# VH-VL binders against Acid phosphatase 1 (APS1), part 9

Target 1, 240 residues: Acid phosphatase 1 (APS1), of Solanum lycopersicum (Tomato) (Lycopersicon esculentum) (p27061)
Amino acid sequence: TENLNSHVFPRPLIIEYPEKQLRDELKCTTWRFVVETNNLSPWKTIPEECADYVKEYMVGPGYKMEIDRVSDEAGEYAKSVDLGDDGRDVWIFDVDETLLSNLPYYSDHRYGLEVFDDVEFDKWVENGTAPALGSSLKLYQEVLKLGFKVFLLTGRSERHRSVTVENLMNAGFHDWHKLILRGSDDHGKTATTYKSERRNAMVEEGFRIVGNSGDQWSDLLGSSMSYRSFKLPNPMYYIL

## First folded at step 23 (VH-VL)

Design z2 (from x3 with heavy chain W54Y, light chain K90R D94G N95D)
Fold by OpenDDE, look of step 25:
Structure z2 (fold): chain C 240 residues (1-240), chain A 122 residues (1-122), chain B 108 residues (1-108)
Amino acid sequence: as target 1 above (240 residues)
Amino acid sequence: EVQLVQSGAEVKKPGSSVKVSCKASGGKFSRYAISWVRQAPGQGLEWMGGIIPYFGTANYAQKFQGRVTITADKSTSTAYMELSSLRSEDTAVYYCARVSGWDYGRYPFDYWGKGTTVTVSS
Amino acid sequence: SSELTQDPAVSVALGQTVRITCQGDSLSSYYAKWYQQKPGQAPILVIYGKNNRPSGIPDRFSGSSSGNTASLTITGAQAEDEADYYCNSRDSSGDHVVFGGGTKLTVL
């Protein structure tokens, strides 16, 4: 599957000098490319000059097209796999910006331009109203139908288990095998370490991690990596 | 139920080669790996190598590299182990075993063949 | 070290508990698999992972790990448990597999 770059969208509310606009678009397109390919890491906030670009990308057709492409490829891969006879084939999904979209939150917080606010984000999470990413929901249903066991592995805290479950259910996600959140012992660990450890535990239990979908490289990299991993785009924030 | 059926006993001369077969039934051959393990008389288990039929890739223990060839035929769900330049020390029971995943070190050998006796004598 | 070491022989009285231990550097990173082998038979998987039993394996078999060691415990040994037991794990050096030397368990 071809990796698509973002498109330049009209900016009707902001009048900028065309030359400057083109320069910024190019800068931001290349920036997004390198961060999505994990060639620029870590980073804390999006570049200031890319605020409008990231916004337009996230709310525009580019983001959707890329998610659709990734999900479609993941679906085709899932269909091509000959599942075992022991029910131990697993697909892992991250939650944030993978199954559930936090775009409503980030639309009020400048799409990654602002330093992350744990308190405000927790309030958002506690609302339990994050919408589903449509393509991800489709993939989710497809892998379940194929016979995969679905593991949800999220960086969210265990204290948000109930609201996360409720949100997932309301968003249309059902029948996961296990939902894994950060416990007290997981605090302080990087996402890469935390998720690696959880995958290791799955493997030691006898599961085969066939597919892994996440918006962060920390969802995908480390130990017990999936046979194939699928990186959803997320230019708003980076988690180590 | 999963079964691994191995070829019959072999008697070989030093310097010759032996090829042992392992036919899997009752499961999905392409989803698992096959390992070969031998056991000399009165000795312990020794891993020789394995193959992932899905990819057709084989891995070998360092001790046997260059002398052992492991292959698989997905169409017949059969794995093969060929050992060349046979020595008296190669006299052993050779087992094939199914690995419940594509990592020989992480996943257990959950099903075993009954073994194939290979005797190397002048 | 890429080796796994086991005691060559242990004994247990009928109905008592015995622990067979495997030691190796790789065990600090990976769980051991345990296989039972009776004379003239192929090995049988009895424990894998943290403490997983395949179907058909009695619940008196259990696995544990600590540091660079893995242990197979038989709680309430039966006469039929007399066999050789092998631990197995990944080689610390890479993708190779290693077996312990085996432990002969005698039930008295």
Scores: ipSAE 0.563, ipTM 0.818, lowest interface PAE 1.2, mean pLDDT 93
Fold by ESMFold2, look of step 23:
Order: C-alpha cells, then structure tokens, then sequence
Structure z2 (fold): chain C 240 residues (1-240), chain A 122 residues (1-122), chain B 108 residues (1-108)
C-alpha cells in the first residue's frame, strides 16, 4: 500500500531493464544453476558467452559465499550426528575443488573455456602448490575433532601420491585416516564407477559412510552413498 | 561393555503368540540396527527380520511376513519381536543381534543375545 | 533370494589347516561375515570384511574371497575350534539377509 511506501520512489525508466538486458544478465546464472543441479551432462567447456561470468563468480564473493554455506551446513550436520561406539563412522572428502583449489591453474586456462589438457594439469599437480579451500579446511578439522574417521577419495592417480600428500600437508590438512587414489586397475573407469567401487569396499570393510563432501556429482552419487552428501559448486568443469 | 539381555524361556500353545524382549546395555541403542535370528532344534540360523531404532522402521523376511512384528523402545533401550499364530515348527531358540550398520546384510552382527527358547506344544 | 551354499561337514587333523567355503552369487558384491557357534551357545562373529578379526579372535582365523566364493581358513586347528560355522551376506533382493546352511567342523 501507499502507507508502507511513505517515501515514494518514482519508477524511473533508467532502472527498468529492457527485456534483452535482463535476459543477458540471467542466462549465465541460469546456466550455472542447471549445471549444478546435474541437468546438463556431459560437457567439456563452459559456454563462450559465460566466460566473464564464470571468472567473476570464481574470483569474486559468489563462489566463496557458496562454498562457505555448504561447509557450514555440513558442519552443523556433523555436530548433530550421534557417532557409534566402534570408531567406524567415516567422513569422505574429495580433494580437487573440495579441499585443494586448482583455481590458479584454471585462471591460466580461462576458467573452463579451454578443453581439459591432462598433460598440463598433471604438470600443475606436480608443483604441489594448490592452496586450501579455507572453509573446507575448517570443516575438515571439525569432523576430526568430533571423532569421525576421515577418508580422502580422489580421482588423482597413484603416481601423484607423494606430491598430493605434501600439498595437503602444506595446505594444513593432517591426520586423515586413508588417502585413496586411482590405481592401475581403475584405468578407464568413469569417476562415478571408481568412486562407487571404493565406497562399496569401505562399507564391506565395516565402515559407515556418514558424510561426503565433493564438488562433482560423481563424488556423491552411485552405490554405497553417504547418509548425507554435500555438493560444493564448481562450474569450471564436469567429471562423469 | 555391550550386552544384549533377552527375556526368559516360554512354553506356548499352538495358535497363540509370543513376545521376546532384547535389552541393550553398554552401547548406543538407537545408532545400530537389531536383527532377530532363530534356530530350530538341530537346524541352521534363519533371519526373521530387524529394526533400525533411529528411523523406527522394521523389515521382515518374506517367510514371516504377516506373523512377525518387531518394535523398539528407545527410552528403555529394548527391542521386541512378537510372533503370532504359533505352530509346532516355531519351536526354536530366538536370538537378537546388534548389526553394526543400517544394512542388515552388509554389516556384521557384532553382538548377540544368549537366546530365548520358545517351545510350542500340545 | 541368493542361496549361500556351505559343505555340511569338514574334518581337520589337530594342528593342520582347514578351509570352510561359502558360495553364492551375492558374494561377488558383498563380503561374507563368518560366525562360530558351539553347542548350547549363541553365535559369535569371527571374520568380517575381507580379513577383519574382532578383538579376542585368534589370528589363526582368516578370511578370503574370490569371485562368488568366500573362505574361512583356520591355520593350526585346535580342539576348541570344533564348532558349527555359518556365513551370511546380503541376498539378491539387496536389503535382506541370507545365511549359509552351516558347516560342522570336526577336529580329529
């Protein structure tokens, strides 16, 4: 009503967006929503017209606010869990874009506009300099403090084990209970298949998978899924 | 120490029902599932069903569907199995067992009650 | 439902090695759990996972699996190992339990 708006704001034409401008501003946010809800797969590169949007999202506050909110929700869930009496309750973390940020690499590769180059990415991994995602480190420390066993389950190859350990340690991650990488027997498997098989093995060894944090749906879906899953955003790439 | 204490032996007439209790101590009752397993004289182990107290949901083996009711009381840390329409072939020892996870077939039965003998006769 | 097949009886000489097998299609996906039962007693868990022993189970008990077959191995069998041994696992429906018929182990 007019009483709720005693200071009348005229409807100036300059702040009423033309349909074209509003459509352009929303097309990339809606694309990211469709990507993150797993409604667009598989894909190899971000849309050319969204390159600036993805860069601004990744380097600006949007990405940070979203990973912080996901990690905060995971922390609240972890605190609510009544752990068993046998030390077999597990929290799984993926590594890339979950604990360690590869944003320095992707900033040199147009934030996902370039087709993935596994040779150049492996060179980046071998530097061992990926920084921690800060809110993920806080969550990691909290679940350890609460008494969860922490398993790291990554699509990285066993050949990168040593540098991955050094990178994680230097980034502030200590005291994980297992670090699981792709072995030679995992060559050619989709990430969904690989991650499912390793979770199946965990359950068959008597572990309960209580929480699972990952940036890809392949980290979270498949068989032997966790009791609760936490999907971190990542619009730069998709892993099947 | 984790212990499952079962109610005492019972003698029943055909057509009646029996309710066996299983009280847990020394562990977290609602965090684990409870299975019920019976063993007729000279026979092997037979899964009857179970309950996940956290969800309050029970599952039953097909053979016992419609005759068995499994419940749990979190306030007393006690699970119950009631078998109705008793027949002479229901004479058996009835065990409760803790399951170390919420999938009865994937996780071990890590602690067992000592069993409750139910005799159905004349 | 998935059937789990065990030989009804197996014998071993004192101090020798014996294997008790459990076969079924579900065992390619779901590890067997092994239980020992002595006369007049409740079963006890002896092996779970690939080769995990609960506390108090002697290290002469071990487990293994290959394809559709799980095995419980007792190395250096003792007189006290004479018992019935049962395997269980998830049946083919995916949310129910199946037990093998049991194997009576006699130590000679």
Amino acid sequence: as target 1 above (240 residues)
Amino acid sequence: EVQLVQSGAEVKKPGSSVKVSCKASGGKFSRYAISWVRQAPGQGLEWMGGIIPYFGTANYAQKFQGRVTITADKSTSTAYMELSSLRSEDTAVYYCARVSGWDYGRYPFDYWGKGTTVTVSS
Amino acid sequence: SSELTQDPAVSVALGQTVRITCQGDSLSSYYAKWYQQKPGQAPILVIYGKNNRPSGIPDRFSGSSSGNTASLTITGAQAEDEADYYCNSRDSSGDHVVFGGGTKLTVL
Scores: ipSAE 0.545, ipTM 0.811, lowest interface PAE 2.6, mean pLDDT 90

Design z5 (from x3 with heavy chain D103Y, light chain N95D)
Fold by OpenDDE, look of step 25:
Structure z5 (fold): chain C 240 residues (1-240), chain A 122 residues (1-122), chain B 108 residues (1-108)
Amino acid sequence: as target 1 above (240 residues)
Amino acid sequence: EVQLVQSGAEVKKPGSSVKVSCKASGGKFSRYAISWVRQAPGQGLEWMGGIIPWFGTANYAQKFQGRVTITADKSTSTAYMELSSLRSEDTAVYYCARVSGWYYGRYPFDYWGKGTTVTVSS
Amino acid sequence: SSELTQDPAVSVALGQTVRITCQGDSLSSYYAKWYQQKPGQAPILVIYGKNNRPSGIPDRFSGSSSGNTASLTITGAQAEDEADYYCNSKDSSDDHVVFGGGTKLTVL
């Protein structure tokens, strides 16, 4: 069944009156849970009291373990798929915090505590030195080996195509079928809308979106959703 | 190569039912959908409905809803279309076609059966 | 509207170019698929997507779209191209299929 709804619902106003103040650790663990399960959305910055928590999570074993689990499950799913006979089965990957890690950038920008600075981030992107997420690279190679066509669908601008390609290749990613970036006509669109439209176009071209990996719900939700989607953790930022 | 082999011609009385089969070979039956399309003599193509064997769920055109039943047997890679309460207007060639995805309206019908002639006459 | 409209008949001289057009609201959002049907035969997919040809379909067949219209173009029509051509697309309201009325192409 096709999903025609490409809009993200606004966050309702909720006033909370806790009986007792909880420790920041518990607050932040709970916060991360609700944002990762898309029960809290949208949000602009991480809570101030969670700055240390998010940092420790991102640089610690927790993030890696979760990425590994998601990738492992995705890999098992990919192996279980009986591919079609026409070569039209597709796996979609997001790029940022999915294939490439921007953690070096965010380590200098308080891991999502700061308001996003598009100018500074662009400078980082233009360096083309983002490392690969290891588990994602493994999954990437696995799905290619299985016979999937890989589409890279990123919110990055078309003006950064060359540097993105270079970065991906240097990070070990090769042989994607298509890399899709935001064009001039995509300005002003939410990520959900933008990516939905691109998936719609893929379906119209005869492709079957069998798997979809992304760190944002906006990578996964909307129209022409994948048969199965895999949400990588990202408590640093939220993209509509 | 993918082939869809349909059952033979049928002659039926008004009010009776007809069940046409479509056996797929040479492809992945579970990865695609099967659509049924009919064509009355001298007329155009008319979509009746389809089934996704993977899920076992069928969808029907509004015109035929309640009168047509589409099923699939994954073990034999065979789809079936049963049309009940037959009338003279149901005289047509009935085609099964493979849909290269699970959206009937968005994916092409890339392989077709040769058709099954169903004649409804008193 | 979920209706697709086609001209009932068109003709083309041998070796010339002909365009068969399909019109409908759904075509503003979705691509048309085109099927060729010869007398006594099942339909054959000839064009889908933006301009995709299945294997075995000659390159003289091409597809295009504009607004709420889709077109099948045969560049250099051959005698064997004489057939009925049907467009189809997604129903505007649901994931059902709508066919055009078909266009009979005569090659002169």
Scores: ipSAE 0.662, ipTM 0.868, lowest interface PAE 0.9, mean pLDDT 93
Fold by ESMFold2, look of step 25:
Structure z5 (fold): chain C 240 residues (1-240), chain A 122 residues (1-122), chain B 108 residues (1-108)
Amino acid sequence: as target 1 above (240 residues)
Amino acid sequence: EVQLVQSGAEVKKPGSSVKVSCKASGGKFSRYAISWVRQAPGQGLEWMGGIIPWFGTANYAQKFQGRVTITADKSTSTAYMELSSLRSEDTAVYYCARVSGWYYGRYPFDYWGKGTTVTVSS
Amino acid sequence: SSELTQDPAVSVALGQTVRITCQGDSLSSYYAKWYQQKPGQAPILVIYGKNNRPSGIPDRFSGSSSGNTASLTITGAQAEDEADYYCNSKDSSDDHVVFGGGTKLTVL
């Protein structure tokens, strides 16, 4: 039987992380890595065991640090580009989870656990109150100041043009060259196909797509790809 | 303004090679493609190939594959086209042209050199 | 390999309107680029995209497309418009180019 009174009480404070919880969090970190690198696609909802991980990532500093890093790299690239004198150098931005955050909506829908409800999402969009992603707004303003034309290329429906414009303006975005939304003849197309066709049209008008910022691989891949692409993180949903 | 200055006229024997230079000034060199286009006497324009200097990647029309070599020197802003095993039908004016982007067939050729006459005789 | 077909010659009376055409399967998806070449000179770009004119090209030059046909229109033709006109577009891939055979425009 040992002498418990021989304990030296002044010891470093040690926070012990349970082995099971550490393994579960690493499991979700690796899941986020494989979906963000497009090693696992398509997918519909986040894994049930990763709900708390995704919430903490999205509301904590991790998400913000990653969007800041991508936007900073894009800004440094944009400054390095010697623009042509024909006004045809273009930067493309997606809207949702690129310029505007739908995190308020997704916080009420378990950050990607729930099967997508287009009726409830349309109600959220129709409020026109999605906040700006701050680092994206700074990048947006920088590329305009540098002399790029800005195209907004979104999977949102043409029926939501007015409220989308209102939301963007109230969030601090203005002076884009063109806002492109899905029309009725885009029904049934994948986002990759839809966005590729609209980029093809830009190239055919003589525009050089120098930069492209988006949260989905479908924003960036396909035909008429930008010279450089900047993928923002989004582990809450996947769009083919 | 962008200017493309080409090397001077050449007279060559069949079976020999010719190397034509194209020096760019007044504009961006490395990210815009440079195309080579030839025109035989009384004939139309014929695309031979091109290069994107930033990547060093050359692309050639099938007709010239194996006989043409296109290179670029970023430090001097100069593209080169070398055509080997010359034949009488290679007598032509050879133009360099800047492409206004990195897709040869989808962007216009917005600036052209004045051409280099190559004559292959006897 | 795609082909671009142009009429070899067209004529226009001074001050009148003329249309030069370029036909090919790729033109249903990709706009033609139009070049003017005067004797003994290098070509110059006159029209690209749907109807874009580079700086210095008079507004009497315009472009249009329908189906697999692209057209270059000159309204109020001038003596200096007498030249060969070529269209180009992508060949089988974005890395390849095809030119039409050229159209000699004579201003009468």
Scores: ipSAE 0.493, ipTM 0.784, lowest interface PAE 3.0, mean pLDDT 90
Fold by ESMFold2, look of step 23:
Structure z5 (fold): chain C 240 residues (1-240), chain A 122 residues (1-122), chain B 108 residues (1-108)
Amino acid sequence: as target 1 above (240 residues)
Amino acid sequence: EVQLVQSGAEVKKPGSSVKVSCKASGGKFSRYAISWVRQAPGQGLEWMGGIIPWFGTANYAQKFQGRVTITADKSTSTAYMELSSLRSEDTAVYYCARVSGWYYGRYPFDYWGKGTTVTVSS
Amino acid sequence: SSELTQDPAVSVALGQTVRITCQGDSLSSYYAKWYQQKPGQAPILVIYGKNNRPSGIPDRFSGSSSGNTASLTITGAQAEDEADYYCNSKDSSDDHVVFGGGTKLTVL
């Protein structure tokens, strides 16, 4: 252990973290917590002072460790469920930031600091190259193996059905029971309303929504809520 | 195969109570609701209430609130319906039925007990 | 409570087609569930959802809905189809259950 006195060394051997830097780190950590607990909704962009924090969280191990933990808990729940005898136990997955990652797009848009641009996002979607979230793919495969029907319920438009199917297949997702996208009659609905109405229809057909995995509270809240819901983290954007 | 086995017929005096049992076999008990439905002679079906054994919370039709108690014992896979302050108008066949989920009015009643006749006479 | 209305009786000639209707405000939002009951027996589920049959229910039974009306259709009616038929659905404001008054189907 060396002496930290600066008259002995021009630069210290041990880097000090000033009180201000520690407070800035806690500011963003605490901000993310209240975002994920739905206490700052609605919002359109991340705070400028947290842009570096969000980038490091999303590209570093933090995001991966958290989605792994959520998917592990969902998997343990799924294994604990005794399925019915009619094949109508369902697991719902959202697509964006639940099964497919749009991080390549958001890395070009400052990880949520820029106001959402639906034209540029649609161009990204049309490439059909979003990678899988690995722990979500594992959960997806497990719930299928256990005997759940899998519904994919996404806010993506019906006009993107073909590229969405291609992207999902190439990313390793197969054998879903149904892929549900927004049709023309869903224009102008909030995601909460849209997803609630589609869940209502599932229940009326006799499906039991046992699990629901999504990155947005709009995926999970509303009518016909699942028996258990699993919220994946996503501090980059908020969908009402 | 799911089966619901109900307790036997009862003859009761006005003002007394009756407790009917419904034992489930051949399927899982705790996740699905159990409804109780009665049918007076020559009359239609009338929902009395139900229970989801996992949560233990009963739900009662307004007409029967205060007189009906519905319980479940997960260890024996048995639901119970107790109706108090019996009147002659309570003479009926009492059915238990499994609901195919956890919402009584949105899911079908996919399996029914054979019914328990309760006769209330002075 | 919401009310479900059924005609008390309907007749059909053997081998012909019959519809049994169930009407109520809740049926615009929630599908009816249909039950067959023979004298002295418990009801059995015959139709749920839009047109779903449980295992063991013949394909001559079908369901449909329009507005506030649900229908149970029996094509090629058989003698054993003679029974009472009940619909049920959700109460409009609570997760309670309402039954229709029942329809006695007579096969001639």
Scores: ipSAE 0.624, ipTM 0.850, lowest interface PAE 2.3, mean pLDDT 91
Fold by ESMFold2, fold request of step 27:
Structure z5 (fold): chain C 240 residues (1-240), chain A 122 residues (1-122), chain B 108 residues (1-108)
Amino acid sequence: as target 1 above (240 residues)
Amino acid sequence: EVQLVQSGAEVKKPGSSVKVSCKASGGKFSRYAISWVRQAPGQGLEWMGGIIPWFGTANYAQKFQGRVTITADKSTSTAYMELSSLRSEDTAVYYCARVSGWYYGRYPFDYWGKGTTVTVSS
Amino acid sequence: SSELTQDPAVSVALGQTVRITCQGDSLSSYYAKWYQQKPGQAPILVIYGKNNRPSGIPDRFSGSSSGNTASLTITGAQAEDEADYYCNSKDSSDDHVVFGGGTKLTVL
């Protein structure tokens, strides 16, 4: 006769889980939610207390699961669209944290805890080695196969056109219809203004911006907004 | 090939209303705006308003605000324009046109109906 | 509301070049769209964007813009080009449209 209760086992780690550690994780999950829903701006670094949280989110399954879900929804929408016969239905993609991952760079810069260093980031970009975001590549290929024109609209500078093309090609992106980078006339503009002006020009040429995939609200908001927008997660940095 | 088929000619008395239909075929209807444009005899083209059927939102030129009602039925791919309190100066040909997107003045009107003649006899 | 101004009439000799102009404040930021209308017929689109021709529009039709003026150019005008030509663009609101008064082209 055994007097053990098999439904109740003491687990001190579960029972004794520190409330401070749970509160710190809750602070960071709620911070990420309000950042991604565009309720916090502007900001230049992630909160110091969230550095480990952001690392675990970005390198673990959470980030990938979320970008997969956004890209899958975008793909379902793209399949639902009956394209016009004029070849003027466009899907816009941002590049950084939308098609190409800068996570290797940010892993050396505490996942957004360090103030952005544009000189060091430019050195990283000039290597041309950013990997693809896999679910974005899948979406990219699908919208091309469906017959959309694909325009890449990036805040990267025209001086980086050659290396950006090389990086995109090596990462598996081919056959885009336009690649638009910041020119000299775009110096000093916010990303929202820059992206809006380029979308305005697309609409004036008769293009219908049916879908727009980007990691920043500045990619998606402003004038000449797409019919439907798809915001990919990126808690590491904010662009106005 | 997109076609816009409009309802037939109408003769109306002053003070009455007219409702013109515009049925789209051979292309997408719900995500493209449909505009209504009229042309009085010997006169130019005048935009009256339009609708984006997917959103169900109509927009009206200021001159016609309060007199015109524009609606759409997605199930039949048909837009309607109703003009009330008719006057003799409302005698015109009324065209529907498909806008090649959802911004009325920024996209071209790429397909036009043949027009519906409305005559208001005083 | 903005206005688009067109000359009421222009003439061109057969085989020669003609420009039809459309002027308005909105055209500094928004391209004109150009429509041809023959008597008793609905308008058809002939030019949009900078210089885009829909399928079926002859390459003798071209468009250009400078400042607040848009131009429709017909190079080597033919008898069949005799028509009324209208421009349109965005009115003061993004959801509103304005047409020019129209230009009657006579091919001599």
Scores: ipSAE 0.626, ipTM 0.852, lowest interface PAE 2.2, mean pLDDT 91

